# VHH binders against o75319, part 97

Target 1, 181 residues: o75319
Amino acid sequence: GNHIPERWKDYLPVGQRMPGTRFIAFKVPLQKSFEKKLAPEECFSPLDLFNKIREQNEELGLIIDLTYTQRYYKPEDLPETVPYLKIFTVGHQVPDDETIFKFKHAVNGFLKENKDNDKLIGVHCTHGLNRTGYLICRYLIDVEGVRPDDAIELFNRCRGHCLERQNYIEDLQNGPIRKNW

## First folded at step 7 (VHH)

Design j29 (framework vhh_6fv0_2)
Fold by ESMFold2-Fast, scan of step 7:
Structure j29 (fold): chain B 181 residues (1-181), chain A 120 residues (1-120)
Amino acid sequence: as target 1 above (181 residues)
Amino acid sequence: QVQLQESGGGLVQPGGSLRLSCAASGFTFSSYEMYWVRQAPEKGLEWVSTISSSGSTIYYKDSVKGRFTVSRDNAKNTLYLQMNSLKPEDAAQYYCATEYLPDEYSMDVRGQGTQVTVSS
């Protein structure tokens, strides 16, 4: 199975850095074996990801991969200098507390260790939208005290696509805060 | 036609063991990554384990590491989950799922599930 993810072509490859944060969101990069199913202008490999980040005058310091699979690309396809963290996250359902905790822990650790630079935390799921947007917004709300609607608006604007799942949006707006850690 | 059928659930006491099976048909099983997911009453779906198409790469939810073992038999088109040292929090409907529709809108290709109850 070398299937292009459903609707993957519909989404912008990489968003913009979210101002006032260290976050940047993108859709999943696809390794070379997928390129036979893509036109040249549709390709978005791990190499393409780093080229697009550089074109924005930004630099990645961490990639957090929220997909529930390893088939799209290998960590070995990434530069050795960029840490890679896998947090297996099932789609459709609001991420569980354990997943939210792991995400917050990873972000807090990165920020503490990277006080002296301006490197970004790159976050992606399959489309770089629902799971990605939820966890970034949850972090901003719970840890940084951002108002839910402001966090969602900031993510939507910078990603170039709006969060689509109503259960995710509802949880962000009205759900409980899951600790500040 | 894609079909997944889970079996092996039941009632067990805390500390007990169960072995779940998932029989797959209608697709080239050996070419697809497989998943175990579970859902307790009034809870969302919770990922439990992933196994690569060859069986060489395996991931577990942190709370089940050392207690659960996923495996597959590609010759028999069957996925397994060996569950040891079962805890009350493991009680749930267990589903196997495939990456046949591999995105967050289309992922829900799972069987009917098998019920695991842990009673103290």
Scores: ipSAE 0.014, ipTM 0.293, lowest interface PAE 6.6, mean pLDDT 87

Design j3 (framework vhh_6fv0_2)
Fold by ESMFold2-Fast, scan of step 7:
Structure j3 (fold): chain B 181 residues (1-181), chain A 121 residues (1-121)
Amino acid sequence: as target 1 above (181 residues)
Amino acid sequence: QVQLQESGGGLVQPGGSLRLSCAASGFTFSSYEMYWVRQAPEKGLEWVSTISSSGSTIYYKDSVKGRFTVSRDNAKNTLYLQMNSLKPEDAAQYYCATEWGLPDEYSMDVRGQGTQVTVSS
């Protein structure tokens, strides 16, 4: 179906680059078929995503799509020059260890292949908040040794919205470090 | 009135096979993506597979690739999951889902009864 995701309009399309990292978070872009349901100022297509990133003087080098569906947009809607990785996740649940490992592997691989540039890793779920924020913060905590509360604060500030799922926050603060990178 | 009815679960030995079915009604089945998800004891709901409306594009969870095969019969409004080389880690309640029944950030988690898969001797 082509219905707009619940509360999708309530969130900023794109956050800011998280300083000291290569991450930028955003909500899911919606392909052209959704535009009939949106006012012009509400539109956020794949093209709009790249325009907003350029407006921040940044450049995407990888998109990681955490949604479980392809109904929102197709990889073919993205520039051929930007790699796209799909990591299927469901909402409400803390991502499983296999998913966390896949995310860490993708980020580490991108960073090794992009040492000579400053391109960003764009991460999104449906709202670019809970699953997105969890996986980015989990990476910063487990791989980069960032304190959990510092990672969460950094994400919240740069995304412009606070992580909402208490189970995600609890796991980040008190859960085990996943040594699977 | 989306209705989904899973069947085909049961008890199987490690290395065994099961074929799950999902009978769909109340929507134009051939126009929508379908999903298999599972929930094991002490674990949250996890995604297993996605199949496009035509059946031509299919994705699998890494740990089931090469062992599970999803397919659909749009004329019969039925989704299938063929499970081969079953492992103890595959033991779970299995659910088929549409966009209306799979958890997203703010949607309710509305699923059918599911079908139980147990892997043990």
Scores: ipSAE 0.607, ipTM 0.815, lowest interface PAE 2.0, mean pLDDT 90

Design j30 (framework vhh_6fv0_2)
Fold by ESMFold2-Fast, scan of step 7:
Structure j30 (fold): chain B 181 residues (1-181), chain A 120 residues (1-120)
Amino acid sequence: as target 1 above (181 residues)
Amino acid sequence: QVQLQESGGGLVQPGGSLRLSCAASGFTFSSYEMYWVRQAPEKGLEWVSTISSSGSTIYYKDSVKGRFTVSRDNAKNTLYLQMNSLKPEDAAQYYCATEGLPDEYSMDVRGQGTQVTVSS
């Protein structure tokens, strides 16, 4: 199916870079086949994503796709110069340890290999909000030592939308640090 | 109305095998990606596998690769999960899902599930 994800139109396509980090969050881009169901101003294709990042004077060095479907767009729709990583996650649920481990390893690997540039890690789920915000904040808390409330506030401000899922927020605020080794 | 009905779960010994089925109705099954997800007691929902509408592109959770095989029969509107070399950590309620992904505001298009217990 080519159905537009529920409430997808309600969210800003791309947030701002999170200051002090290499993260930028956005909602899922939709390939050309979805455009017949969208007004021109509602379109947000992979090409539109890169144009909007460029308009902010930023450059993507990695995309992490947290959806568990490939129906929205294909990796081949992205520029060959930008690595793409798929980490399959389900919505509504706090991601499991395996997912958290994969995310942290991907981020750490990117940062080590990109010390000589300022390229960004783009992270998205369907809305670019709950799974995306959880994993970014989890990284900042567990790896960077950021206070939970500060991580959440930074994400919310830069994404332009607040984390909506109470279980995600509660885990970030009160849950244990995930030691992934 | 979209309906999904899982079956084939049961109790097996470690190293055993089970074949799960998901009978779909109420939509054009051959046009939709299908998914297997699972939920163990006191754990969240975990993605297990994704299969494209044609069956040509398949992805698996790392911990089940080489042990689980997903397939589909579009003529019978049925999705399958062949589970071999079952481990205690595979014990869970297994669900099939389609277009209505369990995202923040998406329809939860999962059936009632089928329970897999692995007794050591």
Scores: ipSAE 0.340, ipTM 0.679, lowest interface PAE 3.5, mean pLDDT 88

Design j31 (framework vhh_6fv0_2)
Fold by ESMFold2-Fast, scan of step 7:
Structure j31 (fold): chain B 181 residues (1-181), chain A 121 residues (1-121)
Amino acid sequence: as target 1 above (181 residues)
Amino acid sequence: QVQLQESGGGLVQPGGSLRLSCAASGFTFSSYEMYWVRQAPEKGLEWVSTISSSGSTIYYKDKVKGRFTVSRDNAKNTLYLQMNSLKPEDAAQYYCATEYGLPDEYSMDVRGQGTQVTVSS
């Protein structure tokens, strides 16, 4: 099925770059087959994503897709010059250590290979909020030493929506720092 | 009414094999992407595999690659998971799911009873 994800229309398509980082968060782009169920102003295709990033005078260098499904869009819908990484995560529970380690490894690898440019790491789940916000904040806290409340505030402000899952917030605030990058 | 019924679990020794089945009804099975997920005791839900509606595109969790094979029979409305070289870490309750049965923040968390896989020496 090509049904629109629940509450997907409630969220801004793309946030702003998180200052002091290479991260930008957005909701999942939907391929053209979904547009039959959307008004023109509601459409957010892979092409729309890149247009909105360019409108902010930014450029994507990596997309990290945290959804567990391939139904929303295909990697082939993205420019071949932009690497695509899929990290399959389910919602509701805090991502496991393997997922966190995988995310940190991908981010660190990108930053090492992109020292000479200012390209962004685009991160999304279905709404670009809970799984996305958790993993970005976890990286900032564990790897960059940002205080948990500051990381969460920065993400919320730049995404334009606040992290909603209390278990994610509590893990970020009170959970152990994972020295695994 | 979407119904998913898993079977084929059991007790196996390390290195052994099991074949799980998922019988689907109440929806057009051939039009939906399907998933296998698992939950070990005292752990969260873990994604295992995704298979496209046609069966042509398949993804696996890194730790099961080369050992597990997912397949589907759209004529029989059945999803399969062949598990070879089973490890103690694979012991879990296994569930098949559509997007309704996988937690995707605001999607419905509707799963069947699952099938239990135990691995012991």
Scores: ipSAE 0.498, ipTM 0.770, lowest interface PAE 2.5, mean pLDDT 89

Design j32 (framework vhh_6fv0_2)
Fold by ESMFold2-Fast, scan of step 7:
Structure j32 (fold): chain B 181 residues (1-181), chain A 121 residues (1-121)
Amino acid sequence: as target 1 above (181 residues)
Amino acid sequence: QVQLQESGGGLVQPGGSLRLSCAASGFTFSSYEMYWVRQAPEKGLEWVSTISSSGSTIYYKDRVKGRFTVSRDNAKNTLYLQMNSLKPEDAAQYYCATEYGLPDEYSMDVRGQGTQVTVSS
């Protein structure tokens, strides 16, 4: 099915670049087949994503898709010039160490290959909030040495919505730093 | 109503094999993407595999690639997980699911009983 995710309409489509980083967070884009269930002002297709990024005078260099499903949009709906990485995650759970390592490795690789430009890493789950915010904040804390509360505040401000899951917040504030295997 | 019944779990030695089955009813099985997920004691739910409605597109958790094979028989409304070279880290309760049976932030986490896999010497 073409079922619209629960509460998807409640969230801002795209946040702002997180200052001092290459991250931008957004909710999952929905391919054209979903548009019959949406008012024109509610539509947020892959094309709409790139238009909104350009409106902020930014450019995407990588998309990391944290959903477990392929039904929302297809990688071929994205420009061929923008790499797409799928990291399958389920909601409600703090992502496992394998997932955290995979995310960190992808970010580090992008940053190394994009030293001479200012392109962004776009990260999304279904709502661009809990799994997205967790992994971005986990990267900032573990790799960049940002204080947990500062990372969370920066994400919340730039996304325009606050992280909602207490288990994610608790792990970020008090959990161990995740080391590479 | 979506109904899913897992079977095929058991106790194996490291390096052993098991074949899990998931019998589906109450929906048009051939039209839906299907998933295998697992949960070890005191751990969160882990995604294991995704298979498209036709069975042509398949994804695996990195740690199980080359050891696990997911397949489906749309005529029998059945999903399978062939697990080879089982490791202690694979010990978990295994569940099959549609997107509506997995946690996706605001959806209900409604799973069946699953099937238990234990790996010990």
Scores: ipSAE 0.635, ipTM 0.824, lowest interface PAE 1.8, mean pLDDT 90

Design j33 (framework vhh_6fv0_2)
Fold by ESMFold2-Fast, scan of step 7:
Structure j33 (fold): chain B 181 residues (1-181), chain A 121 residues (1-121)
Amino acid sequence: as target 1 above (181 residues)
Amino acid sequence: QVQLQESGGGLVQPGGSLRLSCAASGFTFSSYEMYWVRQAPEKGLEWVSTISSSGSDIYYKDSVKGRFTVSRDNAKNTLYLQMNSLKPEDAAQYYCATEYGLPDEYSMDVRGQGTQVTVSS
């Protein structure tokens, strides 16, 4: 189906870089075929994404796509110079350990290979909020030792919208640190 | 509207095989991406596989790669999941879905009853 995701228009397209990290969060870009259903000011294509990040004087080095669908845009819609990683996740559910491990591995690999630059890791789900915020905060807590409430506050402020799902917040605050293997 | 009916689950021993089916009606099946997801006891819903509308693009959860094969028959409005070399950790209720039936943050969470897969000696 070629329908706009519910409430997608309610969210800011791109947040700010999270200070002290390489993360930037955004909502899912929608390919050209969706534009007939959008006013010009509502459009947020893959091209629009890169324009908005450039406007912040930032540069993407990796996109991590947390949606379970390929219908919103294709990797071919992105510049060939920017790596794209798909990690399929379902909404409403705290991501499983396999998913959390895969996210951490991708972030660690990017950071190791990009020590000589300041390129960002762009992370998105459909709204760039709950799954996106969960995985970024989980990384900061488990790998970088950030206090859960500090990680959540940092994400909320930089995304411009607060993490909404209580089960995600509860897991971040009180759940176990995910050590994989 | 959208109606999905899963079948083919059962009890198998570790290393066994099952073929799950999903009969679809109420929408133009051949125009929609389809998904398999599962929920193990006391765990959340997990994505298992995605198949494009034509069947040419297929994706799998890492832990099932090489063991599970998704396919579809657009003439019969049916989605399949062939499950080989089953492991205890594959035991779950299995559901097929379209984007309308999978939880995204603000979409309706409308799934069928699913089909139960149990792996035990």
Scores: ipSAE 0.642, ipTM 0.820, lowest interface PAE 1.8, mean pLDDT 90

Design j34 (framework vhh_6fv0_2)
Fold by ESMFold2-Fast, scan of step 7:
Structure j34 (fold): chain B 181 residues (1-181), chain A 121 residues (1-121)
Amino acid sequence: as target 1 above (181 residues)
Amino acid sequence: QVQLQESGGGLVQPGGSLRLSCAASGFTFSSYEMYWVRQAPEKGLEWVSTISSSGSEIYYKDSVKGRFTVSRDNAKNTLYLQMNSLKPEDAAQYYCATEYGLPDEYSMDVRGQGTQVTVSS
């Protein structure tokens, strides 16, 4: 169906680029069929995503979609020039090591192929908050050597919303470093 | 009322095979994508596979590719997971799901009983 995700309207559509990184986080874009249930100011389509990124003087070079469903929008709703990667994840639980490895590999590959530009890696789950924030922070901690509290604070500030799931926060702060990239 | 009933689990030796079934009722099965997810003891829920409503698009967790095959019979309202070359890491409680019972940020985790898969040593 065209059911709007619970609390989706409560979140800012797009955060800001995380300084010192290539990451930008946002909530899931909703294709045209959802607009009948939204006021004009609430709409956030794939087109709206690219407009908001341009308004920040940024350019998207990769989208990583962490949702487990394709009902919200399809890859063909995106410009053909922007690669799309689907990493299927369920909510509530800390992503498994295989998922973390897959995310790290995709990020590392993008950075290697985009050394000569400043294009961003756009990451989203349904709200662009918990799964999104966890995987971005996990990358910063494990690969970039950022302190956990600094990574979380940077994400929260740039997303405009704080990570909400305590189990995700505790894994980032106290959990093992995942060295399976 | 969405009803999902898993079956077919059991104890198998490494390298063995099992076929899981999921009998669906209470919704138009042929109109929904379906999922297999699993949860090992002391671990969180993890996604295993997705199959489109028609069965034409199928996706797998990387570690099960080439070993597991998802299929569906829309006339019988049944989802299947053929599991070959089973490894100890595949031991888990297996659940079928639709968007109704699969965890998202604010949705309830209302899975059924599932079916247990155990792999000796």
Scores: ipSAE 0.651, ipTM 0.824, lowest interface PAE 1.6, mean pLDDT 90

Design j35 (framework vhh_6fv0_2)
Fold by ESMFold2-Fast, scan of step 7:
Structure j35 (fold): chain B 181 residues (1-181), chain A 121 residues (1-121)
Amino acid sequence: as target 1 above (181 residues)
Amino acid sequence: QVQLQESGGGLVQPGGSLRLSCAASGFTFSSYEMYWVRQAPEKGLEWVSTIYSSGSTIYYKDSVKGRFTVSRDNAKNTLYLQMNSLKPEDAAQYYCATEYGLPDEYSMDVRGQGTQVTVSS
């Protein structure tokens, strides 16, 4: 059970808010049972996530969890005041249209319900990079009309790490816009 | 040594049914979350379902809800997928997996041979 995801320590815990959007990306928080295998400075629990967001003078209004497992942390480990949405995805694959539409619907619903505040949508997969970056960029391109290269550059800069999966980058740059939902 | 062996696939007409099985060995099956995933020709791997160790909590891909039912028999170390009202878009190679056998960025994609499901008129 307490297996630390490969390369999880290589990535910054939390990125910066993406300017002009409500998105912030981070790697998966790890519950207390994982801390036995981590140095104090490597720990990134659900509590640590919220502390780091507050340190940036930001507030989370929704967490979208793109992992397929609950072994890293439980929804119950999060404050009851922050909604949690699980969208089950596997790594390496460009997310299917059903997943893309589910993500877009959740984001649009949050934005409609949160017009009177500046709360953020926190998005994570295991490393907060490839699946996370793909879905955020896909939203910006398809819904907000952002140029693909601009969306990718904005995500890379704010996350502090560049999207690594070539198939994800190729789909964002040259793939079809998913508007049918 | 973790081993997973899928069976029960075949050719079926649209609207038909199939029951897939996954025989597990080499680990404490009753302690692990289990998954069904599928891969259609020329498409990526899709998550289909997650069942927690006790069998009491189950999640499904939206497009299969109401048609597919996942269950497990911890005494027999076996996972099942009952597929009803099959559609052409359900045609795929079906795999069972633990969390350590599914791709998660840098993890190896370590699945068994799977079982083939074909849906045609």
Scores: ipSAE 0.588, ipTM 0.815, lowest interface PAE 2.1, mean pLDDT 90

Design j36 (framework vhh_6fv0_2)
Fold by ESMFold2-Fast, scan of step 7:
Structure j36 (fold): chain B 181 residues (1-181), chain A 121 residues (1-121)
Amino acid sequence: as target 1 above (181 residues)
Amino acid sequence: QVQLQESGGGLVQPGGSLRLSCAASGFTFSDYEMYWVRQAPEKGLEWVSTISSSGSTIYYKDSVKGRFTVSRDNAKNTLYLQMNSLKPEDAAQYYCATEYGLPDEYSMDVRGQGTQVTVSS
């Protein structure tokens, strides 16, 4: 359907760059067909996303879309200069190892190819919070050796909203490290 | 009310094939994206495939690409999953879903009984 995702309006559109990393998190952009259901100040299209990133003096080099649906926007709505990667995930569940490894591979590949610039990896699910925060934090813990509580605090502060799913938080704090690469 | 009824599961040997069906009612099936998801007893729910409302755009989980084929018949309100070259790791309860039946943060987690797929020698 063309309905606005539940609670989508409750969340800040775009967070801030996570210092010491190349990550920035945001909620799903909604294509123009959704705008009839939104006030002008509530609109957050793909174009709005790029405008807000530029307003922070940042530049996107990759978008990772963690939603399982194609209904919110199309890759064709994005500038051709910014690669788009879809990693289909279901909410409520801790992402499986295949998903975690795919995310890590994409991030590592981007960083290797972008050593000479400061472009960001933009990550979103529907609200840019639980699946997004989990995978970013999982990367920081497993690959960069960040302490779990520090990764979570950094994400929460920069996103402007705290991770809400207790099972995600529990897995990050006490779950096994997924070694891959 | 949205109603989804899965069928076609069973026991097969590794390398075998099964065709799952999902009969939909209570909504305009042709207007909705449809999904296949699965859950093994000790694992969380895993996304398997997405098919657009028209059937023209399809995506698969990496581990099933080339082995599984999703299709839909909008005239019959039915979704299908053809599974070939089945592996032990494919053994799970399989569910079809709309966006309202899949966990998406705050959506209701409403699933049917699913259909069981067992792969053993």
Scores: ipSAE 0.619, ipTM 0.813, lowest interface PAE 1.9, mean pLDDT 90

